# Designs tried in a protein design chat: VH-VL binders against StAR-related lipid transfer protein 4 (Stard4). Part 2

Target 1, 199 residues: StAR-related lipid transfer protein 4 (Stard4), of Mus musculus (Mouse) (q99jv5)
Amino acid sequence: ASISTKLQNTLIQYHSIKEDEWRVAKKVKDVTVWRKPSEEFNGYLYKAQGVMDDVVNNVIDHIRPGPWRLDWDRLMTSLDVLEHFEENCCVMRYTTAGQLLNIISPREFVDFSYTVGYEEGLLSCGVSVEWSETRPEFVRGYNHPCGWFCVPLKDSPSQSLLTGYIQTDLRGMIPQSAVDTAMASTLANFYSDLRKGLR

## First folded at step 11 (VH-VL)

Design k2 (from k1 with light chain Y53S)
Fold by OpenDDE, fold request of step 13:
Structure k2 (fold): chain C 199 residues (1-199), chain A 122 residues (1-122), chain B 107 residues (1-107)
Amino acid sequence: as target 1 above (199 residues)
Amino acid sequence: QVQLQESGPGLVKPSQTLSLTCTVSGYSISSGYYWGWIRQHPGKGLEWIGSIYHSGNTYYNPSLKSLVTISADTSKNQFSLKLSSVTAADTAVYYCAREVDEYDTEGYMDVWGQGTTVTVSS
Amino acid sequence: DIQMTQSPSSVSASVGDRVTITCRASQGIYSYLAWYQQKPGKAPEPLIYAASSLQSGVPSRFSGSGSGTDFTLTISSLQPEDFATYYCQQSWSTPYTFGQGTKLEIK
């Protein structure tokens, strides 16, 4: 409960950051990715935004831990819910494929996940948590507070606005240019892949 | 081998709608990739018009968005271009192409049609 | 939009020469750069993708280099069939944009 409350409040604060504090990192296929220096680690906080041609509940169901994410997300190679809690909370473990010809080797993440109502939509947020189990074939990354806001469009309730805030420490010895490329591309492709999955 | 072939009228009158179809052989458009249209005005460079994923997701060049419609027909393994309210500026060779959709290498065209000339004239 | 500028607009060379064509992006595009060859009356054909990866079937005398904003296409030893117009294309952002082209002519 303490983690959930703090996480939600943090994401709401990110969502209130003024537009002029963001710098465009990538704009492709009706998705815009911004970034600004993170206050959580020596890296960037990313903001991504795009319109989805589906209702909020279905969009979030495809994003949150569940049976749908692996069907469309090409970067995610596995997803396991390790423990369920009350009120739409769980701990999940997931892995990502290598990128940039494996300059970025596959990563593993163990995140606390929380989904809650936000305005007329939903907020699905998460943060990495300490977990003793390790697998040697993966480098464990770390997600600082991150999440996805999804709200219906005012003029078209069958569509929704999806806004993400992501700040991932990939860890390992990776050139910064590789990190920058990978993060921006990953976020853009997230939207494109999700759009494919919702069809 | 993958082949793309453009077809449609080579002459269109001003203010009418340009319609072209690209027929894909040797590969199913429902198997992946984006499918794009590029044009080349006489003596000029190349201009990306837009792309479509077989499920119906479309992306357009903002300079042409209001006038362009791209569609796909998986049953015929075809995708089409419609450009409304054409002018002389729309006279060009029109190419359909396969747009790569792989992480780290996305967005370039690895297979092209031979192109079809469309002239806008009264 | 991202503007792509090629240099030179035209170049004259002889068979066996080493030829270098440059492409500059108005913004950083990392390695999201492709090179195409176009002969008169023909469609463009891909030569290089991801700035430095050789397209399948393309002769090894072609090579690409660069990252960020400055990119180079190199033909190590020009062959008769290489006289054509060359284009660069950025695939980092939409709309995708092409350079204005470099016409490689026989001296």
Scores: ipSAE 0.933, ipTM 0.959, lowest interface PAE 0.5, mean pLDDT 96
Fold by ESMFold2, fold request of step 13:
Parts: sequence; structure tokens; C-alpha cells
Structure k2 (fold): chain C 199 residues (1-199), chain A 122 residues (1-122), chain B 107 residues (1-107)
Amino acid sequence: as target 1 above (199 residues)
Amino acid sequence: QVQLQESGPGLVKPSQTLSLTCTVSGYSISSGYYWGWIRQHPGKGLEWIGSIYHSGNTYYNPSLKSLVTISADTSKNQFSLKLSSVTAADTAVYYCAREVDEYDTEGYMDVWGQGTTVTVSS
Amino acid sequence: DIQMTQSPSSVSASVGDRVTITCRASQGIYSYLAWYQQKPGKAPEPLIYAASSLQSGVPSRFSGSGSGTDFTLTISSLQPEDFATYYCQQSWSTPYTFGQGTKLEIK
């Protein structure tokens, strides 16, 4: 409960960061990805934004823990709900595929997930939590406060504006150029894959 | 094994709509990849026009966005280009191409059609 | 848009020569760089993707290198069939953009 309030407040603060603090990392297929140094770790806070051709509820239902995520997200290889608290929050464990010819080997994350209303839309946010069980085939990564804001597009309410804030510590020993490449490109690919998966 | 073939009129009058079709053989366009159009102006380099995923997701070069439409017909294994209000500046060789949609290599054109020359003149 | 600048615009070389063509991006594109070969009257053909990976069926005399903004295509021993125009293409950002081409001619 207290974790959810802190998490939500942190994401709202990120959503208020002035445009001039961000540096463009990638613009591809109608998605812009920016970054700035993270306050949480020695790495970057990424921001991504793009329009989805669907309503807020369906967009967020495809992102939050649930039955649709593995259908469309090519990076995510498994998703398990470890603890259920309420319909809008849980602890989940998920894994990701290797990237850049396994320079980034498969990762595992254990995150608290919380979905809540935000203005005329939704905020689905998360942060990694301590979890003692590890598996040798994965490197345990850590997500600092992250989340997805999804609101109706003012000029076209059947469309949504999806804005994400992502702070992932991949852990392990990875060349910085590989981290930079993977973070920006996977965020852009998230949007294109989600667009294919929306029904 | 995968082959792409452009078809359409070679001569188009100014202000008309240029319409081209790419027929794909040896691969189903509904099985993946993006499918793109690139043009090459006389004596100049190549210009990406846009790309489509079979479900209808399309992306265009901003310089052409208000003039261009790309569509797909999975039942015919074809995708098409329409470019409205053409001028002499649209005279070019038009290629269709298969665009790789794989992590770490996306945006690479791994199969090209033979090209079709379109001339815009009175 | 990311501008791709090739150098030189034209190269005259003899069979057996080592030839180097360069491509510079106006901003960092990591390794999102492809090379294509185009013979007169033909479509471009893929040579190299991801800056340095050879397309299947491409002779090993072709190699690519570089990352960030500066990239190189090298032909280690020029063959008669290699006289063509070469284009680089970035795929980091849309619009995808191509270099202006480098024409490789018989000296």
C-alpha cells in the first residue's frame, strides 16, 4: 500500500519533468525515445511516447500483468504472478530474451505492479522488489520506478497517447554502448509490437 | 526463393495519382516483416517512402506523408503504393522491398523487387 | 532526419585493388547500418547489415566495420563483378536514409 503511493507519486513527478531536461535517443516508426541521467542509479531514465490506435483500457490491459502480454511482447519470454494482493496490484516475475547476440543475456525481474486511474486514463507502474529465489539461467535485473501513462487523445478519443518512463538496471557486466542500444531500441520495439497486438 | 515484383503504369500525368502494386511470391506477407517502398530519382540516391505491416500498421517518410498511402491485400499476397498529386519531381524508379522486423537488425531491406520506372510528364 | 554522407563520390580502381568506401552519419546510429550494391539497370542488392554482418551468399572479400557515426565498406581484392554503385543506409531512425552513393569504376 505505502509502496504503491510512493511509486505513483514518483511517476507523476517524472511526468512533470521539463522538456529541456530530456535528450532524444531515438525516433522511429512514430515513437520518440528520450533519456536523462537517473536519480536512482548510475544509468538513465528513459521516456517514450507514441500514439496507440485503441482506447486506454485496452492499451493498458495489454501492458499490465495479464493474459495478453506474452501474446505480443517478443522480448518477454515468461510472466508469473507470484503474489496477488488486489485486482490492480501484484508481485510478478518475468523474463526477457537475450539481446545483441547475447551480449545481454536473458534477464529476470521481480516487480511490484500497480495500476490506478490518472486523469481521464490510467497509470500502470512498477518497481522491483527483493526476492531471494534466483535461477541460474537468468541474470536478476532491477527496475527502478517505471510506468506507463495512457490517456485519450484529445483530437481523437478512440486513440490514446502512451507515455512510458523506464529505469532498468540490467546488472552484470555489459558494455555501455550495448546497454544504450538495447534500452532505446527495445522501447521503440515495445510500441511497434504493442500496435501489432492490439485487437 | 522470396521474390518481389512491382507492377503499374510507367507513365503518369502531373496531378494524377501514381499507383503501384508489389506481388510477393515464396513468402506470405501475413507471416511477418514490414513491406516497404523505396524510390530512386534519376542520377540520385535512394529515398524510403514508407512501410506497412500486414495488419495495417503503416509508417511514412514525413516528407511524403500527406500524399502517400500504402496498403496490403493479404488474400492476394500484395501490397500497394498510391502517391497523389504527382509532379515531375516524382519521376523515379520505384522498388518494393522486404524490411526486416527483428530485434537488433530492424529496418534492413533484405529482399528487393526489380524496380519499375515511373515517368511523370504531360 | 539523419543524413548519411558517403566518401568518395566516385572511385576508379583496378581488378585486384583493395577499395575502401566510407559512410558518415549526422548523429550516432550505433551499428544500425547496412550496405547495398547496385549494378547498372538492376535493383540494389543487400551486402552487409548491422554494420559488419555479411548477408548470406555475399563473398568474403566484402567486409564492413564501424559504429556510432563512422563506417567503412572494404573490398579486399576487387573483382570485375564488383564495379557498381554502393549505398549505405541507416535504420536507427525513420525516415530510413541512404547515402548518396559511391560509384566504383574500372581504372
Scores: ipSAE 0.825, ipTM 0.916, lowest interface PAE 0.7, mean pLDDT 92

Design k6 (from k1 with heavy chain T105I, light chain Y53T)
Fold by OpenDDE, look of step 17:
Parts: structure tokens; sequence; C-alpha cells
Structure k6 (fold): chain C 199 residues (1-199), chain A 122 residues (1-122), chain B 107 residues (1-107)
């Protein structure tokens, strides 16, 4: 409960950051990715935004831990729920494929995940937690507070505005330029893949 | 072998709508990739018009967005371009192409049609 | 939009020559750069993608290098069939944009 409350508040703070604090990192296929220095680690906090042609509930259902994420997200290679607290709260473990022609080897993440109502939409957020079980074939990454805001468009309720805040420490020995490329591309592709999955 | 072929009127009058179709053979557009249109004005460089995914997601060059419509017909393995309110500036060779959709290497055109010339004239 | 600037706009060379064409992006595009060859009356054909990866079927005398904003296409030993116009294209951001082209002519 304390984790979920703190996480939610943190994401709301991110969502209130002024536009002039963000710098465009990538703009492709009707999604914009911004970044600013993170206060959580020696890296960047990324902001991504794009319009989805679907209602909020369906969009978030595709994003949150569940049976659908693996179907459309090309980067995610596995997803397991390790602990289930309630319908909207769990600890999950997921793995990602290698990136940048294997410059970035596959990663593993163990995240607390929480989904809650936000305005007329939903917030699905998460943060990495400690987990003792290790798998040597994966490098353990770490997600600082991350989340996805999804709200209906005022003029078109059948569409949703999806805004993400991501600050991932991939860890390992990776050139910063590779990290920058990977994060921006990953977020852009997230939207493209999600759009494919929603249709 | 994957092949793309443009078809449509080679002459369009000003203010009318340019309509072209690209027929894909040797590969199903429903299997993946994006499918794009690129044009080349006489003696000029290349301009990306827009692309479509077989599910219907379209992305357009902002400079042309208000005038361009791209659609796909998976049953015919075709995708089409409509450009409204054409002017002499729209005279060009129009190419359809397959746009790669893979992580880290996306966005370039690996297979092109032979191109079709469209002239805007009274 | 990202502007792509090629240099030179035209170049004259002889068979057997080493030819270098450069492409500069107005902002960082990492390795999201492709090279195309276009012969008169024909469609462009891909030569290089991801800045340095040779397209299948393309002769090994073609090579690409660079990252960030500056890229280079090199033909190690020019062949008669290589006289054409070459274009670079960035795929980092939409709209995708092309260089203005480099016409490689026979000396």
Amino acid sequence: as target 1 above (199 residues)
Amino acid sequence: QVQLQESGPGLVKPSQTLSLTCTVSGYSISSGYYWGWIRQHPGKGLEWIGSIYHSGNTYYNPSLKSLVTISADTSKNQFSLKLSSVTAADTAVYYCAREVDEYDIEGYMDVWGQGTTVTVSS
Amino acid sequence: DIQMTQSPSSVSASVGDRVTITCRASQGIYSYLAWYQQKPGKAPEPLIYAASTLQSGVPSRFSGSGSGTDFTLTISSLQPEDFATYYCQQSWSTPYTFGQGTKLEIK
C-alpha cells in the first residue's frame, strides 16, 4: 500500500513537469519521445506520448500485466506474475530481447505493478523491487518509478491519449549512446506495436 | 521474389485527385512490413509521402497530410494513394515501396516498384 | 524535419577509382541511415542500411560508415555499372527524409 501510494504520487509529479523541461529525443510514426535528466539515477527520464485509436480500458489492458502484452510487444520475451495481491496489483518478472544487434544483451526485470484510476482514465505504473532469485542468462535491469497515463480524448472518446514516463537503468557495460538509442527506439516502437495489437 | 507495381492514370488535371494503386506479389502485405509511397519530382530528390501497416495504421508526411490518404486492401494484396487538389508541383514519378519494420533497422525501403509517372496538366 | 545534406552534389570519376560520398544530418540519427543507388529511368535500389550493413546482393566494393550526423558511402573500385545517382535517407524520425543526391558521372 505504501509502495503503490508513493509510486502513484511520483508519477503524478512527473506528469506535471513543464513542457520546456523536456527535450525531444525521437519523433516517429505519430509518437514523440522526450527526455530530461533523471533525479533517480545517472540517466534520463523519458516521456513518450501518442494517440491510440481505442478506449482507455482496452489500451491499459494491453499494457498492464496480463495475457495480452506478450502478444504484441516485440521487445518482451516473457512475463510471469510472481506475486498477486489484488486484481490491479502484483509483482511481475519479465524479460526483454537483445537490442541494437545484440550490443544490449537480454535483460530481466522484477517490478511491482499497480494500476489505478486517474481522472477519466487510468494510470498503470511500476517500479523494480529486489528479488533474490537470479538467472545468469539475463542481466538484471532496474526500473525507477515508471508509468503510463491513459485518458480519453475530449473530442473523441473512442480514442485515448497515452503518455508514458520511463526511467530504466539497463545496467551492464553499455555505451551511453547505445542506451540513448535503445530507450528512444524502444518507446517509439512500443506505441507502434501497441497500435498493431489493438487492431 | 517480392515485387511491387504501381498503376493508375498518368495524367491528372489540376485540382483533381491523383489516385494510384500498388500491387504486391510474392509477399502478403498482411505478413508484416509497412508499405510506403515516395515521389520524385523531375530532376529533384526523393520525398516520402506516407506509409501504412496492413491493420490500417497510417503515417503521413506532415507537409502533405491534409491532402493524402493511404489505404490498404489485404484481400487484393494492394495499397493505394490518393492525393487531392493536385497542382503542377505534384508532377512526379511515384514509387511504392516496402518499408522495413524490424527493431534497430526500421524505416528504410528494401523493395521498390518501378515507379509510375504522373503529370498534372490542363 | 531532419535535413540530409550530401556532398558533393556531383562527382566525376574513372573506372577503378575510389569514390567517397558524404551525408550529413541536421541532428543525430545514430545509425538510422540508408544509402540508395538510382540509375536513369529506374527506381532507387538499397545499397546500405543501418549506416554500414550491406544490402543482400550488393557488391562488396560498396561500404558505409559513420554514426550520429556524419556518414560516408565508399566505392572502393568504381565499376562501369556504378555510374548513377546516390541518395542517403534517415529513418530515425518521420517524416523520413532523403539527401539531395550525388550524381556520379564518368570522367
Scores: ipSAE 0.880, ipTM 0.940, lowest interface PAE 0.6, mean pLDDT 96
Fold by ESMFold2, look of step 17:
Formats: sequence, structure tokens, C-alpha cells
Structure k6 (fold): chain C 199 residues (1-199), chain A 122 residues (1-122), chain B 107 residues (1-107)
Amino acid sequence: as target 1 above (199 residues)
Amino acid sequence: QVQLQESGPGLVKPSQTLSLTCTVSGYSISSGYYWGWIRQHPGKGLEWIGSIYHSGNTYYNPSLKSLVTISADTSKNQFSLKLSSVTAADTAVYYCAREVDEYDIEGYMDVWGQGTTVTVSS
Amino acid sequence: DIQMTQSPSSVSASVGDRVTITCRASQGIYSYLAWYQQKPGKAPEPLIYAASTLQSGVPSRFSGSGSGTDFTLTISSLQPEDFATYYCQQSWSTPYTFGQGTKLEIK
């Protein structure tokens, strides 16, 4: 309970960071990705934003842990819900494919996930939790507070504005340029893949 | 072997709408990739116009966005370009192309049509 | 928009020569760079993608290198069929943008 409130408040704080604190990392296919130094680790906090041609509930249902995520997300290779809680909370374990000719080898994450109302839309957010079991085929990464805000687009209620905040510590020993490339390109591809997957 | 072929009028009057169609053979456009239009002005370099995914997700060069529409017809294995309010500046060779949609290497054109010359003249 | 600047604009060389063409991006594009060959009256054809990976069927005398902002295309031993104009293209950001071209003329 305390985790969910702190996580929600942290994401709302990120959503209030002023425009001039961000630097553009990538702008492709109607998605803009920005970044700024993270306060959580030696790396970056990424912001991504783009319009989705669907209503908030359907967009968030495709992002949050659930039956549709593996259908469209080409980076995510597995997803297991380890614990269910009241009020759209869970602990999940998921894995990601290798990137950049396996310069970034497959990763595994164990995250607390929480979905809650935000203005006229939804916020789906998460943070990694401690989990002692590891598997040798994966590097255990860590997601610092992250999340997706989705609200109806003004004057076009059939569309939504999707804004994400992501700060992933991929762990291991990876060249910084490979980390920077992968983080920005993965966020942009997230939007294009989600657009293909929406019903 | 995948082949792309442009078709449409070679001469268009100013202020009219340019309409081109790309016919794809040897590959179903509903099987993946983005499908794009690129033009080449006389004696100049290449300009990306826009790209479409078969389900209708479309992306345009911002310099042309208010004037351009790209659409796909999966039943005919075709995609099309419309450019409204043309001027002499739109005189070019127009190519259709297949745009790679694979993580880490996306956005280059791996198959091109032969090109069709469009002249805008009174 | 990311500007792509090629150098030289044209070059004359003899069969057997080593030829190098450069492409500079106005901002970092990592390895999101492709090279195309265009012969007169023909469409462009892909040579190299991801800065350095040869497209299937491209002769090994072609090679690409670079990352970030500075890229090169090299032909190690020029052949008569290599007479063409060469373009680089970035795909990091939309609009995708092309260099202005380098015309290679065989003496």
C-alpha cells in the first residue's frame, strides 16, 4: 500500500518536470523521446510522448500486465504474474530479447505494478522489487520508478495522449552508447508496435 | 522475388491532385514492413514523403503533411500516394519502396520500384 | 531535421582505384545509416545498412564504417560497373533524410 502511494506520487512529480529540463533523444514516427539525468541511479530518466488512436482504457489494458502484452510487444519474451493484489496491483516477472546483436543480452525484471485513475484517464506504473531467485540465461535488471500516463486527447475523445517515464538500469557491463541507443529506440518502437497491436 | 511498380499520370496541371499507385508482387503487404514513397527532384537528392503500415498507421514528412495522403489496399496488394495542390516544385521522379521494420536496423529502404516521372506543367 | 552532407560531390577514378566517400550527420545517429547506389535511369539500390552491414548480393569490395556523425563508404578496387551516384540516408529520426549524392565517374 505504501509502495503504491509513493510510486504514484513519484510519477506525478515526473509529469510536472518543466519542458526546459528535458533534452530530445529521438524523434521518429510521431513519437518524441526526451531524457534527463536520473536522480535514482547513474543513468537517464526517459520521457516519451505520442498520440494513440484508441481510448484510454484499451491503450492501458494493452500496456499493463495482462493477456495482450506479449501479442504486440516484440521486445518482451515472457511475462509471469507472481502475485495478484486488490486494486490492480501485482508483482510480475518478465524477460526481454537481446538487442544490438546481443551487445545487450536478454534481461529479466521483477516489478511491482499498479494501475490507478489519473485525471480523465489512467496511470499504470511500476518499480522493481527484490527477488532472490535468478536464472543464468538472464541478467537481472532494475526498473526505477516508471509509468505510463494516458488521458483522452482534447477535442478528440476517441484518441489518447500517452506519456511514459522510464529509468531502467540494465546492469552488467554495456558500452554507454549501446545503452543510449537501445533505450531511445526501444521507447520509439514501443509506440509503433503498440499502434499495430491495438484493437 | 519482391517487385514494386509505380503507376499514374506522368503529367499533372498546377493546383490539381497527383495520384500514384504502387503495385507489389512477390510479397503480401499485409505480412509486414512499412511501405513508403520517396521522390527525386531533377538534378537533386532524394526526399522521403511518408510511409504506411498495412493496417493504416501512416507517417509523413512534416514539410508535406497537410498536402499528402498515403493509403493501402491489402486486397489489391497496393498502396497509394495523393499529393494535393501541386506546383512546379513537385516535378520529380516518384519511387515507392519497402521500409525495413526490424529492431536496431529499421528505416532503410531495401526494395525500390523503378520510379515514375511526374511533371507539373501548365 | 537531421542534415546529411556528403563529400566529395563528385570524383573521377580509374578501374582498380580505392575510392572513399564520406557522409556527415548534423547530429548523432549512432549506426542508423544506409548507403545506396543509383545508376543513370535506374532506381537507387541498397548497398549497406546499419553503417557497415553489406546488403545481400553486394560485392565484398564495398565496405562501410563509422558511427555517431561520421561515416565512410569504401570501394577497395573500383570496377567499371561501379559508375553511379551514391547516397547516404539516416533512419534515426523522421523525416528520413538523404545526403545530396556523390557522383563517381570512371576515367
Scores: ipSAE 0.844, ipTM 0.921, lowest interface PAE 0.7, mean pLDDT 92
Fold by ESMFold2, look of step 12:
Structure k6 (fold): chain C 199 residues (1-199), chain A 122 residues (1-122), chain B 107 residues (1-107)
Amino acid sequence: as target 1 above (199 residues)
Amino acid sequence: QVQLQESGPGLVKPSQTLSLTCTVSGYSISSGYYWGWIRQHPGKGLEWIGSIYHSGNTYYNPSLKSLVTISADTSKNQFSLKLSSVTAADTAVYYCAREVDEYDIEGYMDVWGQGTTVTVSS
Amino acid sequence: DIQMTQSPSSVSASVGDRVTITCRASQGIYSYLAWYQQKPGKAPEPLIYAASTLQSGVPSRFSGSGSGTDFTLTISSLQPEDFATYYCQQSWSTPYTFGQGTKLEIK
C-alpha cells in the first residue's frame, strides 16, 4: 500500500492502544503526556492530550506544514517544503533548537507529511524518509510514525481535543535521562506554545 | 529592574470575594513569561494558586479551580486574582510572581512581589 | 500532586558552619527544582534553579545538588545574613508544589 495509507493505519492503531499500556510521564498546564516502549526503535512511544480553545481546522492548520508553524513553535528553527504532492501531503525538512544547555544539539528531520479526515476531525501524520544531503550544524534525527488527531470536543463545538503520538529517535550520544526529560517537556511545551499561537 | 507590587483590601468578610491586583513595572507583561499568584498561610508553606499568560491562557491549582479567576490587563500592565466564597482558611499572605517560560527551566518564579496580608474575619 | 518534603524542619547553627538542607520529591522530577530564601516579613527570593544553577547575584557559598527525587542545598560557610527560612519547589508538574520550609536559626 501507499506510504500515506500505511502511515494512517499505524496512527489509528496507536489511537486504539488500551489505557493500561500507558504510563504517565508528565502532567503540566492541562496537558498529560504518557509513554510506552516503542516497537519501532529502542525508545518510547509518547502520547499527549489536551484541549485547544479553537476549531479543528485552525488547530491542524497551525500544526501541519504551512505559514504559521514557525510563528509559534519555539523549538522549530526552520521549515522547508522540499516536495509537494497533493494539497494534503508533502516532504518537509525542519530543524530544532538545542536543548538542556546543548546536551541535545540542534537536530534536522526530513519527513513525509499527510493530512486526512478522521471521524468529525482531522489526522495530520508523518514519518521520516531517506534524504542523502546532511549539514554539519545538525544531527539527522528520525521520526518513526507520528501524528496528531484533532476532533471537536463533545458539548463544546468551539473547542477541540488534540491527541498526539510521537516517537522520535534523536540519534547521537545523549544520556537517557536527558532524552526522557526532553521528550516529555517538549510535548508539554508544544501545547502551551500552540495555545499562544492560536490567540 | 522588574518589580511587582500587590494591592487590595487587607480584610475580607467570609463568603465575599477576595480581589487583588499586581502592578508590574520595569517589564511589559505582554512581552512574555507567565504571571502567577502564590499564597502563604500563617506558619505554613507556600501554595501555588495559578498562572496566566498575557493573552488569557490560564492554569489553576486544581484544589482551587472552581473558586479562582486570574485575569490580565495589558493596557495597565497589571494582572489580578479573584477568589470567591472565602473562609478563614483563605487568610494568608498573597504574593504575585513572574513564572519563567523557557524550555528546561519553566515554572520557576524568578521575581516576587512584596506580598499583601489578607485576613478573612467576621 | 507531587509532594515535597524538607528536612530538617529547623536547624540551629553558628556563623562559619557548613549547613545542609534536604528536599525529597514523592516522584521523579528530574532537575526541575528551585530553592528560595525568605527572611521574616519579606517575600521569598530565588537562590537556585534547575537543581544546581545559582541565580545571578547569589553568593558562591550557596550550592545545590541532586536529581530525580533527592536534592540538597548547602551553605559552605554560614554568614549572618543567611539566617532565614528556605523552601524548595518542584516545577515538573502542575500544581507547582513547595516544601514546608526549613528555618535556619542562630545558636
Scores: ipSAE 0.827, ipTM 0.918, lowest interface PAE 0.7, mean pLDDT 92
Fold by OpenDDE, look of step 12:
Structure k6 (fold): chain C 199 residues (1-199), chain A 122 residues (1-122), chain B 107 residues (1-107)
Amino acid sequence: as target 1 above (199 residues)
Amino acid sequence: QVQLQESGPGLVKPSQTLSLTCTVSGYSISSGYYWGWIRQHPGKGLEWIGSIYHSGNTYYNPSLKSLVTISADTSKNQFSLKLSSVTAADTAVYYCAREVDEYDIEGYMDVWGQGTTVTVSS
Amino acid sequence: DIQMTQSPSSVSASVGDRVTITCRASQGIYSYLAWYQQKPGKAPEPLIYAASTLQSGVPSRFSGSGSGTDFTLTISSLQPEDFATYYCQQSWSTPYTFGQGTKLEIK
């Protein structure tokens, strides 16, 4: 409960960051990705935003831990719910494919996940937690507080505005430029893949 | 072998709608990739018009967005371009192309049609 | 939009020459750059993608290098069939944009 509350508040704070504090990192296929230095680690906090042609509940159902994420997200190679709690909380373990022609090897994440109502939409957020079980074939990454806001468009309730805040420590020895490329591309592709999955 | 072929009228009057179709052979558009339109004005460079995914997701060059419609017909393995309210500035060779959709290498065109010349004239 | 600037606009060379064409992006595009070859009356053909990866079927005399904002296409030993116009294209952001082209002519 304390984790979920703190996580939610943190994401709301990110969502309140003024526009002029962000720098455009990538703009592609009707998604914009911004970044600013993270206060959580020596890296960037990314903001991504795009319109989804679907209702909030369906969008979030595709994003949140569940059977649907693997159907459309090309980057995610596995997803397991390790623990399930009340109030739409769980601990999940997921793996990602290699990136940048395998300059970035596959990663594993173990995240606390929490989904809650936000305004007329939903917030699905998460943060990495310690997990003793390791798999040598994966480098363990770490997600600092991250999440997805999804709210209906004012003029079109059948569409949703999806805004993400991501600050991932991929760990390992990766050139910063590679990290920057990977993160921006990942977020952009996330939207593209999601759009494909929703149709 | 994947092949793309543009078809449509080579002459369009000003203010009318330019309509082109790209027929894809050797590959199903429903199998993946984006499918794009690029044009080249006489003696000029290349201009990306827009792209479509077979699911119907479209992305347009903002400079042309209000005038451009791209559609796909998976049953015919075709995708089309419509450009409304054409002017002399729209005179160009129009190419359809396959746009790569893979992580890290997305966005370049690996297969092109031969191109079709469209002249806007009274 | 990201502007792509090629240099030179035209170059004259002889068979056997080493030719270098430069492409500069108005902002960082990392390795999201492709090179195309276009011969008169023909469609562009891809040569290089991801800044340095050779397209299948393209001769090894072609090579690409660079990252960020500055990119280079190199032809190590010019062949008769290489006289054409070359374009760079960024795929980092939409709209995708092309350089103005470099016309490689026979000296």
Scores: ipSAE 0.863, ipTM 0.935, lowest interface PAE 0.6, mean pLDDT 95

